# Ledger of designs, part 13: VH-VL binders against q9uuj3r425to622

Target 1, 198 residues: q9uuj3r425to622
Amino acid sequence: SSLTEDNLIVSLVPKILAYLLDAYSYERDEEVLSCVWTTEVPLKDAFDLKSVLRKTDNVESVLNACVEKYTLSSITCSLRLCLLEFPDSLIRSSFYDYFKAIYTTYTDFEDLDHRLYSIKKCLLHLHSTPLHILEEIIRHLSAYAISIRMKDGQIRHLAKIISPCVLRPPDDLNIIPVEDTHPTLLVIDLINEFENLF

## First folded at step 4 (VH-VL)

Design k8 (framework fv_acimtamig)
Fold by ESMFold2-Fast, scan of step 4:
Parts: sequence; structure tokens; C-alpha cells
Structure k8 (fold): chain C 198 residues (1-198), chain A 123 residues (1-123), chain B 106 residues (1-106)
Amino acid sequence: as target 1 above (198 residues)
Amino acid sequence: QVQLVQSGAEVKKPGESLKVSCKASGYTFTSYYMHWVRQAPGQGLEWMGIINPSGGSTSYAQKFQGRVTMTRDTSTSTVYMELSSLRSEDTAVYYCARDLGYYDTWGPYFDYWGQGTLVTVSS
Amino acid sequence: SYVLTQPSSVSVAPGQTATISCGGHNIGSKSVHWYQQRPGQSPVLVIYDDSDRPSGIPERFSGSNSGNTATLTISGTQAMDEADYYCQVWDSSTVVFGGGTKLTVL
């Protein structure tokens, strides 16, 4: 039930992300490619795929066999479901109010250096497994956003979709209040400033 | 079986630098944080800092900031702790300890400790 | 700077219950971990997350944590339990240890 004891997720995440990067090079429909992370999919397909991926000794074989059965959006959704099923987020919920204060205090463009310093301090105190998974996911999303030339609005939408995997409140494990924008703003900074943070 | 094996005892003079090693075995080295804790003769446990063996990121206790450096070598599953500008009050047993704490509010706690390295700083 | 306060020593007769306190502001909102250290040996985890016992630790060891005080309780105390005991929490970004309690079994 803890990320620090789940060696399966450590091997799963990089292999899924590597498969996705390769698949992007073969996807010729730019509309599909731009919505890989944001398209709604039948949840049954995502849950079924997630269950198979968590039980297999060969992630690459499963993903290769799935090319005729699942969409790229089903794969990204199954990855998000894996992370949402852990009782806490990648950045543990004890940092929720920490980041709420930061994104309330340091809101201007000139405050970016202060926000990055605060983020870096948090990252140094994350346990090694959730930090590694977070780094791999943000690395992937940063590269993906650059490759399809995402504009600010698209990055914000992507960040909103990913934010529950990254930072959830300390109560009710998976519900971010609609008035709380700081998890989304944190993910935007992580994506845009990846090279300066990791 | 998890083991943390530290380097042997050392005698140093004031102003010199110390480098202690801790070799891990029996688990995935990069999946767990490692901490350094010291204990002066007849005194309690004092936290020095933490290292992430995966990325190499570190955080140090305020008291040691500027004097301590923690590093790792993933090819040998070894963490290192360097302490510079040694003083007689740095005489202590230095321990590495594996962090079994979770990413939630439990915080770090230490399930396995190295055997300790006695460092004596005297003129 | 967060501070954990422990009594310097506790004495108990064999077979009786030893109680070691760990005081801290709102410590009941934190997770407390306890270590046993025998002379010349490395610390050993005896209680984690307030009250959980690692595999291999006798059932006579128990813990509690509420308000401003966490407590390590050793029932049916034996000579082999004679050691220094340290409580530990995480506060913000720092590991904090108590000053340690020497348990004497006489």
C-alpha cells in the first residue's frame, strides 16, 4: 500500500513511458496525439489493462500485444489509475498546505525563483521511490509538451488532469476542492521548469 | 537479508576531513533513502542528513550545513559521508541507517543500521 | 526547532512494567518511533508509527501517543531490556531524536 515498498511500480512506470514515447513517433493524427493524456476512455478498459500490467513479468510484451485492443489514451489512463490507487499522492499530502501557501504568496512572474526554491526543498525531502516516479512522469510530460508544441492553455489542461496523481489533500485521499488551484499550478511549474528542478 | 557495512575506525587531527562509507546489500539500493546519524561518547543520537541514492539529492541538518557532503556510487551500492574542518567535538560513532518511512505523514524511521564507525579527533 | 524531552533514567524491578515518556508540543499529531540501544551496539527499532511492532520484537513492548506525550511501555521487564531508549519524530524537514532514557533493571 506504500510507494516505498512497491518495486513493481518502479519498473512499470519507466517501461510504460518508454512505450508511449515510441508510439508518439508513429501516431499521424495530430488531434489524437495532442489528447493522449486528456481523452476520456471507457474505465473498464483502463482498469483491465492496469490489472494485467501489474501482474505481468514482461510489461513490453503486454503493451506490444495490446496494440490492436487498446488506445494510447487507455494506456495513459491505466497509468494514472495505478497512481490514484495509492493511499497518498507522489508528493505526500502533508505538503498540500505548504504548496497552498507558496502559490498564494508567490504569484507573480518575478516570484518564479522563490517558487522553484520551495519546490526543490520539497523534492529533497521526498522518499526515493515516489521522487523517482515523479521525475520520470514529469520528464515524459515535459518532452511530450515540447514535441507537440503545447501552448499555455494546453499545458494547464494537462497539468489539471495529472495533478491528483502528484498532490492530493491530507483528507479524502483523491478529492481536490474545485477552489484549490495550487496542485495544477505546481504541475505546470514542474513541467515547464523540469531542467531546473531535477 | 539486508546488510549495511561501514568502513573501519579512524583517528583524525583537528582541521582534517573524514570520509565514511556504507555499503548496502540484500535490497534494491536506489529504492530507499539513507540517513547519517552520529553519537558522541556518552551522548544521544544526532541526525546529520539524508541522501537519495537514486538521484543523489541531499538535505543536511542546519548544524552541519557547509561542512558535510553526502554522495553515493550506484555501481557499488555505497553511500559516503564526508565531514570537513574536524574539531574534537566531532569525536563520535557515525551510523548509516536505511529509511523505511513512507511518503505519507509517518515520516522517516530506520529499520536497518550500519555497525557504526568510531572516529576519534584529537591533537 | 522542535524538541523531544525524555527522562534521563528509569529504574524498574524484574517482572514489573517500565514506562518511558517522550514529551513534545502536539506530539500526538506526529508519528513516534522508538529505538533500543544496548552498550556498544547499533540502535534497534522496537516501535514504529506510535504503536506498531517490527517482526522479532517481543509483545511486551507497546507504545501510545496522544496530546503532548508519547509513551513506550515494557511489561514484564527482563534484564535483557536494560538499554538506552530513544524516541524520534519527523518535524517539517528534520529528524528529531529525544535525549534518551537509560533503563536500569535491578
Scores: ipSAE 0.000, ipTM 0.459, lowest interface PAE 15.7, mean pLDDT 84

Design k9 (framework fv_acimtamig)
Fold by ESMFold2-Fast, scan of step 4:
Structure k9 (fold): chain C 198 residues (1-198), chain A 123 residues (1-123), chain B 106 residues (1-106)
Amino acid sequence: as target 1 above (198 residues)
Amino acid sequence: QVQLVQSGAEVKKPGESLKVSCKASGYTFTDYYMHWVRQAPGQGLEWMGIINPSGGYTSYAQKFQGRVTMTRDTSTSTVYMELSSLRSEDTAVYYCARDLEYYDSSGPYFDYWGQGTLVTVSS
Amino acid sequence: SYVLTQPSSVSVAPGQTATISCGGHNIGSKSVHWYQQRPGQSPVLVIYDDSDRPSGIPERFSGSNSGNTATLTISGTQAMDEADYYCQVWDRDTVVFGGGTKLTVL
């Protein structure tokens, strides 16, 4: 049977994330390592790599060659592009206003348990494939942040970069308004509280 | 009116498994999450887990992880709770309890409860 | 693991005000819900979101929650109020119940 795009992502995401986790242990430039997810790369490079990864029978071989020709940031950018090309975000856009209300009402550290309850309810509503992909990505980002001892500001920047993959508005434009911080705040909670949510 | 009707009382031996049903009526089954809570004789309430009747997704209390399984059948508006490897300490009244599907972060609260199913586990 | 502490029993004379406490670290930041359970019966929700009453619950029931203590207050206590009372919160990914308080109206 032929692979669909959804089947490809289900198989590709864990392999890419496992490759990245292994690569972190060999990266000696601390500045490069700290910016793997946040460094801007030429979009052409990320798009080209994404196209190659979709057509390969051996993800590890392509990624090994990629490290010499492209950067680790090209790999992370190509993964984000794959998620952005889906019609909906990993957490369905129907939850956008739900989380906007939650992060408007329960904004303080003391409100963490209220927010975690809301997140857990949302996770219980997600279908298997987006839940699995979300879990694998957040597991990876949580491990990555711990391994390089990320500060709160770094985690916030990482969360901002990842947020359009996780939660986008239901509008036709799929653009998160500048004034809306709740997608970023949600990703911060997902990363920081991974073991309590999954 | 909302009603949750549970299956009848059971007597089990240690090592056996238990499966309790809870049939919902009077509302849209898939709009509300369902929880399972048990109560040993003369003891307090103990949470076991939650199921989303729409997607079938579950989350269990750590104590029951590996022994409990929650499922649902949308065609009959019924949730099930199965507990394996029964011990004498599992003797309890088991309740299903309804919670709202989408809530504003106040945490779950249980507006309707089933009548309870008494399970006795003895050698 | 989060723990809610309730007194095992509270006694009150008919017509007096009963107060049942629910202690928890920084419980004022959580939403507290209260259940009444009469012998041989299922629990009944009497207060949700700290202070809101479900339809059918008498005005005599009220709740508050601040700091480290949530309180269920029953004014003009009647014999029919004799029951076990449980407080409940959500902590991270689990529902936590207090140990329960037996209210005796003598």
Scores: ipSAE 0.000, ipTM 0.478, lowest interface PAE 14.6, mean pLDDT 84

Design m1 (framework fv_maftivimab)
Fold by ESMFold2-Fast, scan of step 4:
Structure m1 (fold): chain C 198 residues (1-198), chain A 122 residues (1-122), chain B 106 residues (1-106)
Amino acid sequence: as target 1 above (198 residues)
Amino acid sequence: EVQLVESGGGLVQPGGSLRLSCAASGFTFSNYAMNWVRQAPGKGLEWVSTISSSGGYTYYADSVKGRFTISRDNSKNTLYLQMNSLRAEDTAVYYCAKDVYEWSGESHMDVWGQGTMVTVSS
Amino acid sequence: DIQMTQSPSSLSASVGDRVTITCRASQSISSYLNWYQQKPGKAPKLLIYAASSLQSGVPSRFSGSGSGTDFTLTISSLQPEDFATYYCQQSYDTPTFGQGTRLEIK
């Protein structure tokens, strides 16, 4: 069956994230574990897995089969591809210029409270489905970062990779311009301040 | 216009202490993370420590952790490095450098001071 | 920590030459790589940040490329003022510098 937004929230995204949490406990290579979200993967594997996950009515069965053919990095890449193929980012593109202004005005560490307030106001205006998916993804990434003791630079890189899933511009192509850093900065705040935001 | 000026270097005996200062001018000091980077005579660059724009977060190289303390006073536009239990291998020119992080998500050191020489010898 | 290795350690070249310096990271650092130039007795000067972005005021003959673990700094037409030591630096984790490449007149 074809996936809808409801199917993505109800079964696909949470099940993939739950699978990854279990998989982290069994990954013995600490270098592999630290790069699960940032490692480049063969696009063929990621696209193939994404296609299967979007069409399946048994996500757990597909993920269990992944242990023999796909890496954890292929699974995380497939999840990102699923989110990138939805018409809008998790935080609606209508907020793109809003956050550009926020991250231009409140750039100091002492301005963190102003940024968090602005984020909370945005979260109050998100529809239930994208809000739930965003919360689950950021919860996962925050917990993952803590568990492997991620340093500032690693969190920055993770945030940059995730940012197109979280906040894209309202343009038809939905490509973040090279000069725009606010989507990455927003994801850093979401990960670091998860407990204060959700 | 934009300048960083280090001071406080000098000759000290092993086990001694020194405090370095870096005076900033020409930019909004409180908006930027700051770095200390050192260079031993004839050797390459080695990062020592970073402090966030507010001073709330600090990071240290393993070689100096527990001995050096980075701090800042945003009201005076000044960065500090307190160096305790100094060793011969700490002999180096110490540079302060402005970090551009908050705006780009990627950090780079765009402005450097002239450096101050620290010599640890008997 | 992440180790940065530069090659060559030293290079002799003539004015007008195309010069290439490479930098290798012990693990993937995406595009979080900066290049600095240092002349004897002077502080380092930022040339390139984010692997390929030219710092304002730096001549266009300097360019950077690469991602992941392998990075290159290129000087397309060497000028007399370019003889210096060049350092790469990763900003993916706590900063680490390469050992430096000394560019000398032939």
Scores: ipSAE 0.000, ipTM 0.453, lowest interface PAE 16.3, mean pLDDT 84

Design m3 (framework fv_maftivimab)
Fold by ESMFold2-Fast, scan of step 4:
Structure m3 (fold): chain C 198 residues (1-198), chain A 122 residues (1-122), chain B 106 residues (1-106)
Amino acid sequence: as target 1 above (198 residues)
Amino acid sequence: EVQLVESGGGLVQPGGSLRLSCAASGFTFSNYAMNWVRQAPGKGLEWVSTISSSGGYTYYADSVKGRFTISRDNSKNTLYLQMNSLRAEDTAVYYCAKDVYDWYGESYMDVWGQGTMVTVSS
Amino acid sequence: DIQMTQSPSSLSASVGDRVTITCRASQSISSYLNWYQQKPGKAPKLLIYAASSLQSGVPSRFSGSGSGTDFTLTISSLQPEDFATYYCQQSYDYPTFGQGTRLEIK
């Protein structure tokens, strides 16, 4: 049911993040590392891995055994699919219009402090579980971006891919309209300003 | 009934310290951000500090940064304000206030305590 | 820091009068404005939030309007219990209050 499905995904996300942090320590190919979150993968591979992870009590043992079969990109894709299957985004959809107003009003470099205050005000009102998951994902992405020295364009591309997991409009499809850039801009600020926000 | 009750105010010398408490009842305290707002005698309202529902995020007015610390104990339904290095201009009635955040990002203080007087003199 | 300026600082009125109090923000705050009532020796009480939304339990004679930088609080038919100081507060950024408007009996 929706309740047990939400609990399963909440448990799965920390396990995947822990595996990814461990896997990064063993991966030496900079090209692979730079594309982990942005590479398109066949959905079948991601669904297969997600199914395995959901049925596993010992995630680390299974993932170690499957390292030859699954790429890091398949694992990150599985994480994104799990978050997209949540009934709501990590920052609940009720904040969608709030952030649309913020990113329309505070657009310049000098406005960063105002945007950060608005984000912090939002974080004050998130429930503990989605807040914890959001914090861990953004911590991971911020560290990842720094470690591989991502350029602004790469961070923007990463943010666009992650944005539906973080903030979606309140609709049945949970699809961000193409003309709306504020979810992507929010994720850019979350990644770049992690130390000032969490 | 929804209620906030402040305590801990009093007379203190400049450079001294006081700790204010605010006891909450009648609502799920751990679900709401909380504010401290002060009012000097005969003057208007001034926001002092905000703390998130979990206690993980805190915000301060520039006039109190580095001197005041807001905290909370959700198991005791109590909000605190530790005030250090007090100055004459900190003399005020201190109110605690519950913060509500609605669907469209509006926030407002819907429940206030009766206030506790802090006097910094001599 | 967003500056909130109220006008007038005080006004005198009679029971049954229609009164308006204004509040101006130093920059656009959309509709992120609240109004509070404070009686002498008492804590503030929320009247209006989001510029125009009436708080539960507040009499319908109170109404708020405006957006951007200019806002008004209106009391359509003043009652004896309405003599108080009124404050606007923006919630767009770090909270700031207007200086207050004291409503006095004529």
Scores: ipSAE 0.000, ipTM 0.490, lowest interface PAE 15.8, mean pLDDT 82

Design m5 (framework fv_maftivimab)
Fold by ESMFold2-Fast, scan of step 4:
Structure m5 (fold): chain C 198 residues (1-198), chain A 122 residues (1-122), chain B 106 residues (1-106)
Amino acid sequence: as target 1 above (198 residues)
Amino acid sequence: EVQLVESGGGLVQPGGSLRLSCAASGFTFSNYAMNWVRQAPGKGLEWVSYISSSGGYTYYADSVKGRFTISRDNSKNTLYLQMNSLRAEDTAVYYCAKDVYEWGGESHMDVWGQGTMVTVSS
Amino acid sequence: DIQMTQSPSSLSASVGDRVTITCRASQSISSYLNWYQQKPGKAPKLLIYAASSLQSGVPSRFSGSGSGTDFTLTISSLQPEDFATYYCQQYYSTPTFGQGTRLEIK
């Protein structure tokens, strides 16, 4: 697959996430901390950091560049851009309509168990590399949301930002139509129910 | 129907100012970054400016930096380009163009307006 | 900052021909390159994004290839409606366009 061929990004994801967890404990500005994943970053910074992540095969050099030259939001934006550059989303696009059906059928709070069952079925059919990356990203975001006591609205915003990395349609652009909310709803469930899914 | 409609072009003297508008319809304007791209008569395309979906980040071509200001009003679904200290070399058709950068991780201009002519001449 | 150089500046071709247009970046831009088509008096139209991805609604005779510094747009079997000017554009840094390639009828 294309994910197994991107060895640098696969090896860097856990290390970057570990760095972010450490940085969260140090950061005292509540506004900065709450917007690490959702803040827009300067276009130049996103391009420059993405270039560094794509060009180097030196893990230590990449991490040093990240920690000394870029903001936390630039680092998270660059990570999202790398995931968006994969030909397919972490949950492959063949599951797009599967989840559209789930989130149109099981919409109530009483339906949570049915949604979780459907999600877990999907996870059992993912290849090991995308599953591992997805698990690590969601573990991180779940822990992050808990640590800063995110409200439901903040979790929805975070989920919307992350959703194209997790589940994209199988069209030529791989862009989620504005009218489709199921990728965001899926990410909300993944974050809120991490312990029950992984 | 997804549309972008430019207005505000015209004839202006060197050193003058002009404000262009671009009215968006048929899509959620506040979700997309926007560009201004220009084309001098008989010449190629030249990127002028970019604004992020929130308006928080702006970028300019070196040729217009310090003279032009890009802005947007998401409540009115409108993009603007304020052009000051205009020069003869600014004469061009100005296009507004929708950018998908913030949604798909790609930066490409998928929807374009029809353009508005700006002529800087004495 | 990044200069995009297209070749040729113009070319003449006949309906049914295979047409190739090239674009060279002054430094490596990975696959961050788009191709646009512009007909006289009209706004540009996106054909290819990310070097090789075909935009929805664009005929399959159009294809893009390349990475790094050298890129190619190919029209496998030229149609009458394809006579236009073609532009490459990089988005690895602040956007820059090539000078354009004018495709004319023989």
Scores: ipSAE 0.000, ipTM 0.443, lowest interface PAE 17.2, mean pLDDT 83

Design m6 (framework fv_maftivimab)
Fold by ESMFold2-Fast, scan of step 4:
Structure m6 (fold): chain C 198 residues (1-198), chain A 122 residues (1-122), chain B 106 residues (1-106)
Amino acid sequence: as target 1 above (198 residues)
Amino acid sequence: EVQLVESGGGLVQPGGSLRLSCAASGFTFSNYAMNWVRQAPGKGLEWVSTISSSGGYTYYADSVKGRFTISRDNSKNTLYLQMNSLRAEDTAVYYCAKDYGDEYYYYGMDVWGQGTMVTVSS
Amino acid sequence: DIQMTQSPSSLSASVGDRVTITCRASQSISSYLNWYQQKPGKAPKLLIYAASSLQSGVPSRFSGSGSGTDFTLTISSLQPEDFATYYCQQYYSTPTFGQGTRLEIK
């Protein structure tokens, strides 16, 4: 699997996410906390941190030592960059058109049960490693959103930022077309309905 | 002796396609992110696209997103830009440029090619 | 995208003058700013990286300063070979260039 080519990063994801959950308890600035995943950061800092994290045996120690140098937003950006650098998204690109059809057909809140059924069917067909990483990331984002009482607009913004990590098209371009909203809508459902999906 | 040499430019009809190549020599190509930057006649510099050292992550300017594809072949030390649905406003000299540094990925550019001219006209 | 605005758009100066070019970012970019020099018909050359670090081989009369949103390129004593167009460029997010400052002989 393309994802297992980089087992180093795969093993780091749960540790980074656990560190972030603990760190949220110490962040007193509510505006900073609400934008941890959506704030733009110096890309050099995120790439630098990503490189350091790949080489360490003790992620928590490195992150604690770097508190003054790297912000929480740098850590989340580093994680997103790691996922974006995989050749395929966590839900493989072969499901892109599948979800485009689902989010075109079942557009209302009244259609939620049909969308959840379709998502569960997809999850049954994911390989264990990408499924595990997806579950850990969505668990984290769901818990985070609940803890800061995110409004629907904030969840949409978060989902849009995360969506390229979760579902990308199969094209050589590997970018989500501006007119395609289904990756964002999928991530909204994953976050909001985590307990019903995993 | 660190060099970047662009090729593939030329005259293309609006709506047409063109593929640019950039041959790298004198450094370990696979260690560096690479960029395409263009300059329309008499105008300023406009960043077009960046690709990470592994090829796993790509960035695009809004003006070219969905039409252009950046790619690389590290075994051949070559960077590519596939340009589709070309418009008159894509007329420019296209430069390839290497990121500065060898341990981390940067979006700064320390080595530039000579450029290749792309003219989109009927 | 982050917008970069240079001032002035053009400047006339004499050899030996101290020249200052400014660059403003639409949001904070920390120190993730480069300065390039471009002569007519040539590719750009990197002068300054990380707002204030002089690129190897670039004369010491060039210096950069600033952080956040406001940045300055200074040429302490202008030489004939310095007449060119100068560009700032941020790499905090997806790269954007300023519109350029054309430095001309007075």
Scores: ipSAE 0.000, ipTM 0.456, lowest interface PAE 16.8, mean pLDDT 84

Design m7 (framework fv_maftivimab)
Fold by ESMFold2-Fast, scan of step 4:
Structure m7 (fold): chain C 198 residues (1-198), chain A 122 residues (1-122), chain B 106 residues (1-106)
Amino acid sequence: as target 1 above (198 residues)
Amino acid sequence: EVQLVESGGGLVQPGGSLRLSCAASGFTFSNYYMNWVRQAPGKGLEWVSTISSSGGYTYYADSVKGRFTISRDNSKNTLYLQMNSLRAEDTAVYYCAKDVYEWTGESHMDVWGQGTMVTVSS
Amino acid sequence: DIQMTQSPSSLSASVGDRVTITCRASQSIYSYLNWYQQKPGKAPKLLIYAASSLQSGVPSRFSGSGSGTDFTLTISSLQPEDFATYYCQQSYSTPTFGQGTRLEIK
């Protein structure tokens, strides 16, 4: 079923994000902490965990058990899989070409105000559920990036990993073309400019 | 020997404060969620609060939200319950309990302390 | 909150009897239900978890069954030490307990 119609995702996403915030405060290994969102994990592990998380109302108990059996990267991958399995992205695919034009026209640093205006206009047209989930995820990633003092290259890599959840093409394929960088650039702007956008 | 020992209970006037402690031994305290559960004289069990293994995530019963604060010190293997703005209906034996969780989402309280009595009376 | 209702509130039985205590949840909790035994002046003791799993060290005369909203604790042959109050507790969400079932000597 669609993102806008899925009542479970509305409760699941905040619980996973809250657990991750708690886990960040506990994690003493700076290398592990800096790669929580970007470390490659066996997809079967993330898929199996995603399936368990979606069928339980005791999300906190499942996530606590993950400390012994899974990495934090498996949890973040599981969250991304939840969003990737919806037929549309958080920012609906009808905006794909719109943002491609925006990031083609307004590419320079001086163009930031024009890009932010376009993003704000898009956010006004999102349904409440995808908007809420997008806001919570970007708030989390923005705070996370600040807390571990992410450099521009790390933010770009994080944005690239997250971008298929945020903005996918309207085609019958789930793959952002390699030549299309605008979903990644959009996520960079969302993370860096969170306070100016939400 | 796995044990939980509560302390800090006593007699307090309405509006007063008390801090309960629960000393854990015989297991890796920092790996487990912990609970406070109370029981009023002659009444049933009532869950009060839960704290995550790291201490960053807390849950409270509606009856105590805003008045009670659960916390833990993993370096000292100790769980705490700070009780403020106490009311007569908070009179109960307070138990700390270890929470065992499974990856299937199942959880249960397998080890309980002896309890400590809190009496709120004028 | 999920409400847990036990029945009966009390029952009388004799040593050797088969005793059944029931617990009903206000919504489906799947198999996320635990049973505890409490003797006067003592802390509760875990008997059954995940609706039907016997806790280590608990006598095999205790068994649990059920799923969804309706659950049962059974004592197949009551012993003198079994006279106590029994509580169900859901672990599907933030914990809630039933009101208790007091098992008394007939």
Scores: ipSAE 0.000, ipTM 0.439, lowest interface PAE 18.2, mean pLDDT 85

Design m8 (framework fv_maftivimab)
Fold by ESMFold2-Fast, scan of step 4:
Parts: sequence; structure tokens; C-alpha cells
Structure m8 (fold): chain C 198 residues (1-198), chain A 122 residues (1-122), chain B 106 residues (1-106)
Amino acid sequence: as target 1 above (198 residues)
Amino acid sequence: EVQLVESGGGLVQPGGSLRLSCAASGFTFSNYAMNWVRQAPGKGLEWVSTISSSGGWTYYADSVKGRFTISRDNSKNTLYLQMNSLRAEDTAVYYCAKDVYSWFGESHMDVWGQGTMVTVSS
Amino acid sequence: DIQMTQSPSSLSASVGDRVTITCRASQSISSYLNWYQQKPGKAPKLLIYAASSLQSGVPSRFSGSGSGTDFTLTISSLQPEDFATYYCQQSYSEPTFGQGTRLEIK
């Protein structure tokens, strides 16, 4: 039911994000730390971990056991897979054309205030659970990007990877989603302007 | 029939408090962000505050930040504005208004209540 | 904040006249401009949104035009019920309203 799905997301996402914050402080391999969200992982490991996390009564126990079997990148990939399996993205697909119009017309730095206000208008119309999860994920990614001093190209790559979780087109849309860049541009603004949005 | 009905206005002394209510009917209240907009006697319209459909996100005009609190109870289809530390310049008719965004990326206020008068005077 | 300036502040007209009311933004707001009508003692009523889109139920004699910084509301043939105060409002950022244009019978 929608209630069961909401309860899973409410409990699972914050616990995974909290675990990752702790793990970052112990990771001494700078290459591993800089690529936690972007590294390609064996999909079998990510799917297996996702399945365990969705079934467990104790997320922290499973994540602590992961140190012996899975990488941090497997954990982040499992989180993304959980979000991709939901019927709609965190910002519901009904906003897809709304943001396409905005990011086609208002792409310059001087348009930032308008883009931010447009995002705020969208946030005002999100249901509480998707809004909360979006806020927590973007807070985490914004802090992570600052802490490792991500450059614009790295932020764009991160945003491209995260964008299907945040905003995807309606199921029957015949536009090829890979050709549309506005979900990636939206996530860049969400990460860079977190303080002004949430 | 879509309707918004404000209540709770009245006469209050400077430094006092009032709580305004807006009762919504005829639409799915929990699907829409809501606004409070005020109008001082003989003056124009001034946006005061906006609240998200879930109540989890709020915006305020600089003139009321720290003094006013917008909230909602979706189970009762009711919007609230708690006004503290009231000043003479807060004297106005307060309207609640339904917030609508369009597919083109614009927003507008399509339904307004009749307003409730708040007078801050010694 | 984006400042909205309306002109004129008031005007007098006769039934049947063509009336234009202008609204100017302190910076470009594209087409993110709404028009409201307010009769004495009543709440505002939405007339036009997105600069030129007529709200459902509003008579076709009302029209809006403009983009960027300069916008116009036109009433093609004034009716007795049109004597009211008119407000523009930008939705490009946090809402701001013009000071209003009072339309009076001549």
C-alpha cells in the first residue's frame, strides 16, 4: 500500500545516509571517498544488498555487517535502486515538463533567482514523504560535495547519476529521456543551492 | 462549489496576538499550497506567507518573519495564521488564497476568501 | 524584491470605452504576470494569468499582453460592472503586487 511503501522509505533512507556520514570519516582512500556515489559496482551486489535492506527489521545491523562483504559504492547503488523501483520519482513526473520549460529558457546565472523560485513553488506542492526524503538526500549530497571540494564537472556527473531518482518522465512519454538534460540541471541547482531551498 | 472562509480577526493592542483561521471546502485541500495576503485600509495587496500542501514547508514576507507562523490541519481542511508581536502596520484585511501552478511554470491565486479584518490600535 | 509599478494610479472612463492599464517590473519577469480585479468591499478576483491567459469565467473583453518588463491589461468595451481597482502581480519570484489602478466612472 502507499502507507507500507512510505514507512519503508522513511525508515530506510535516513539510516543509510547516517551510516554513510559515519563511514566517510573512516575512509582513508581518497579515490574511494571521491567516487562513493559514482563508482560502477557489480550490480548483483547492489541488488542483493537492496533485497536484504528492504526485508530487515534492523538496517543498522545489516549495514555494519556490510563492511566485510560490500563497498560503500554498493550501499549507495542499493539506495538509488530502491528509489528507482518506486512508481514515481521524488519530484513527481507531473513536474517533468514544468522543469523542462524552465531549464530550456532560464539557464544563465542571472536567471538563478527565477529557477530557485520555480523549485520552491514545486517543493510547496510535494507530499510530505517525498519532500522529506528529497531534502535528506540533497542535504547529504550537498554536504558530501562541499567536504571533498567537488568541481563543477564532478557535481554534474553526480547530478546525472542521481537525477532519475529525483525527476523522471511520465511512463508513456515518447520523448527519449537520455536526450533531456533538465533533470540533471535541476539536481545541480538542488545541490549547489541547498541552503536557499530547504 | 470551491470556498474559503476566514475568521479570527478583531481589534488588538500593539504587542498582542491573534490567530486567524481559513476553512476550505469544495476541493481537495491537502493537494494545494495556500497563501495569506493582506491589504491595509485604502492600500494595495501584500503577500504575507505561503505553506506547502503537506505543511512541511513555509515562506514568509520579511515584514512578518519571526512574528507570524503559518500552519495547516489537512484533516480539518483548515489554514491558520498565528500573529504575535502585532504592530500598527499589521492593520489590514487578511485574505487566504489557494495557490495554483501551471504546466508552463507560472503560479497564480485562483480562489480567495472574503477576508477578515485585523485592527492593531491602542 | 521585484518592484511592480502600475500606471495610471487612477483613470476615469465611460461605458463602451477601450481602457488600457500598464504594469512595469523593475527587472525582466518573462510572462510571469497575473492581473486581479477588486471591487469595493470584496476579495480580489483573478482575471488573467501568465500575462495573456484568460481565467475561466472571465469575459472576453478582458485581455492581457506583454513580456519582460512591460505589460498591459486591456478592456475592449467597458461595462458598468468593470469599475473596480486592478492589480498586477509577478510570480517570477516571491509574489509582489503593483500599487493598483482605480478605474472610475466618468
Scores: ipSAE 0.005, ipTM 0.545, lowest interface PAE 11.2, mean pLDDT 85

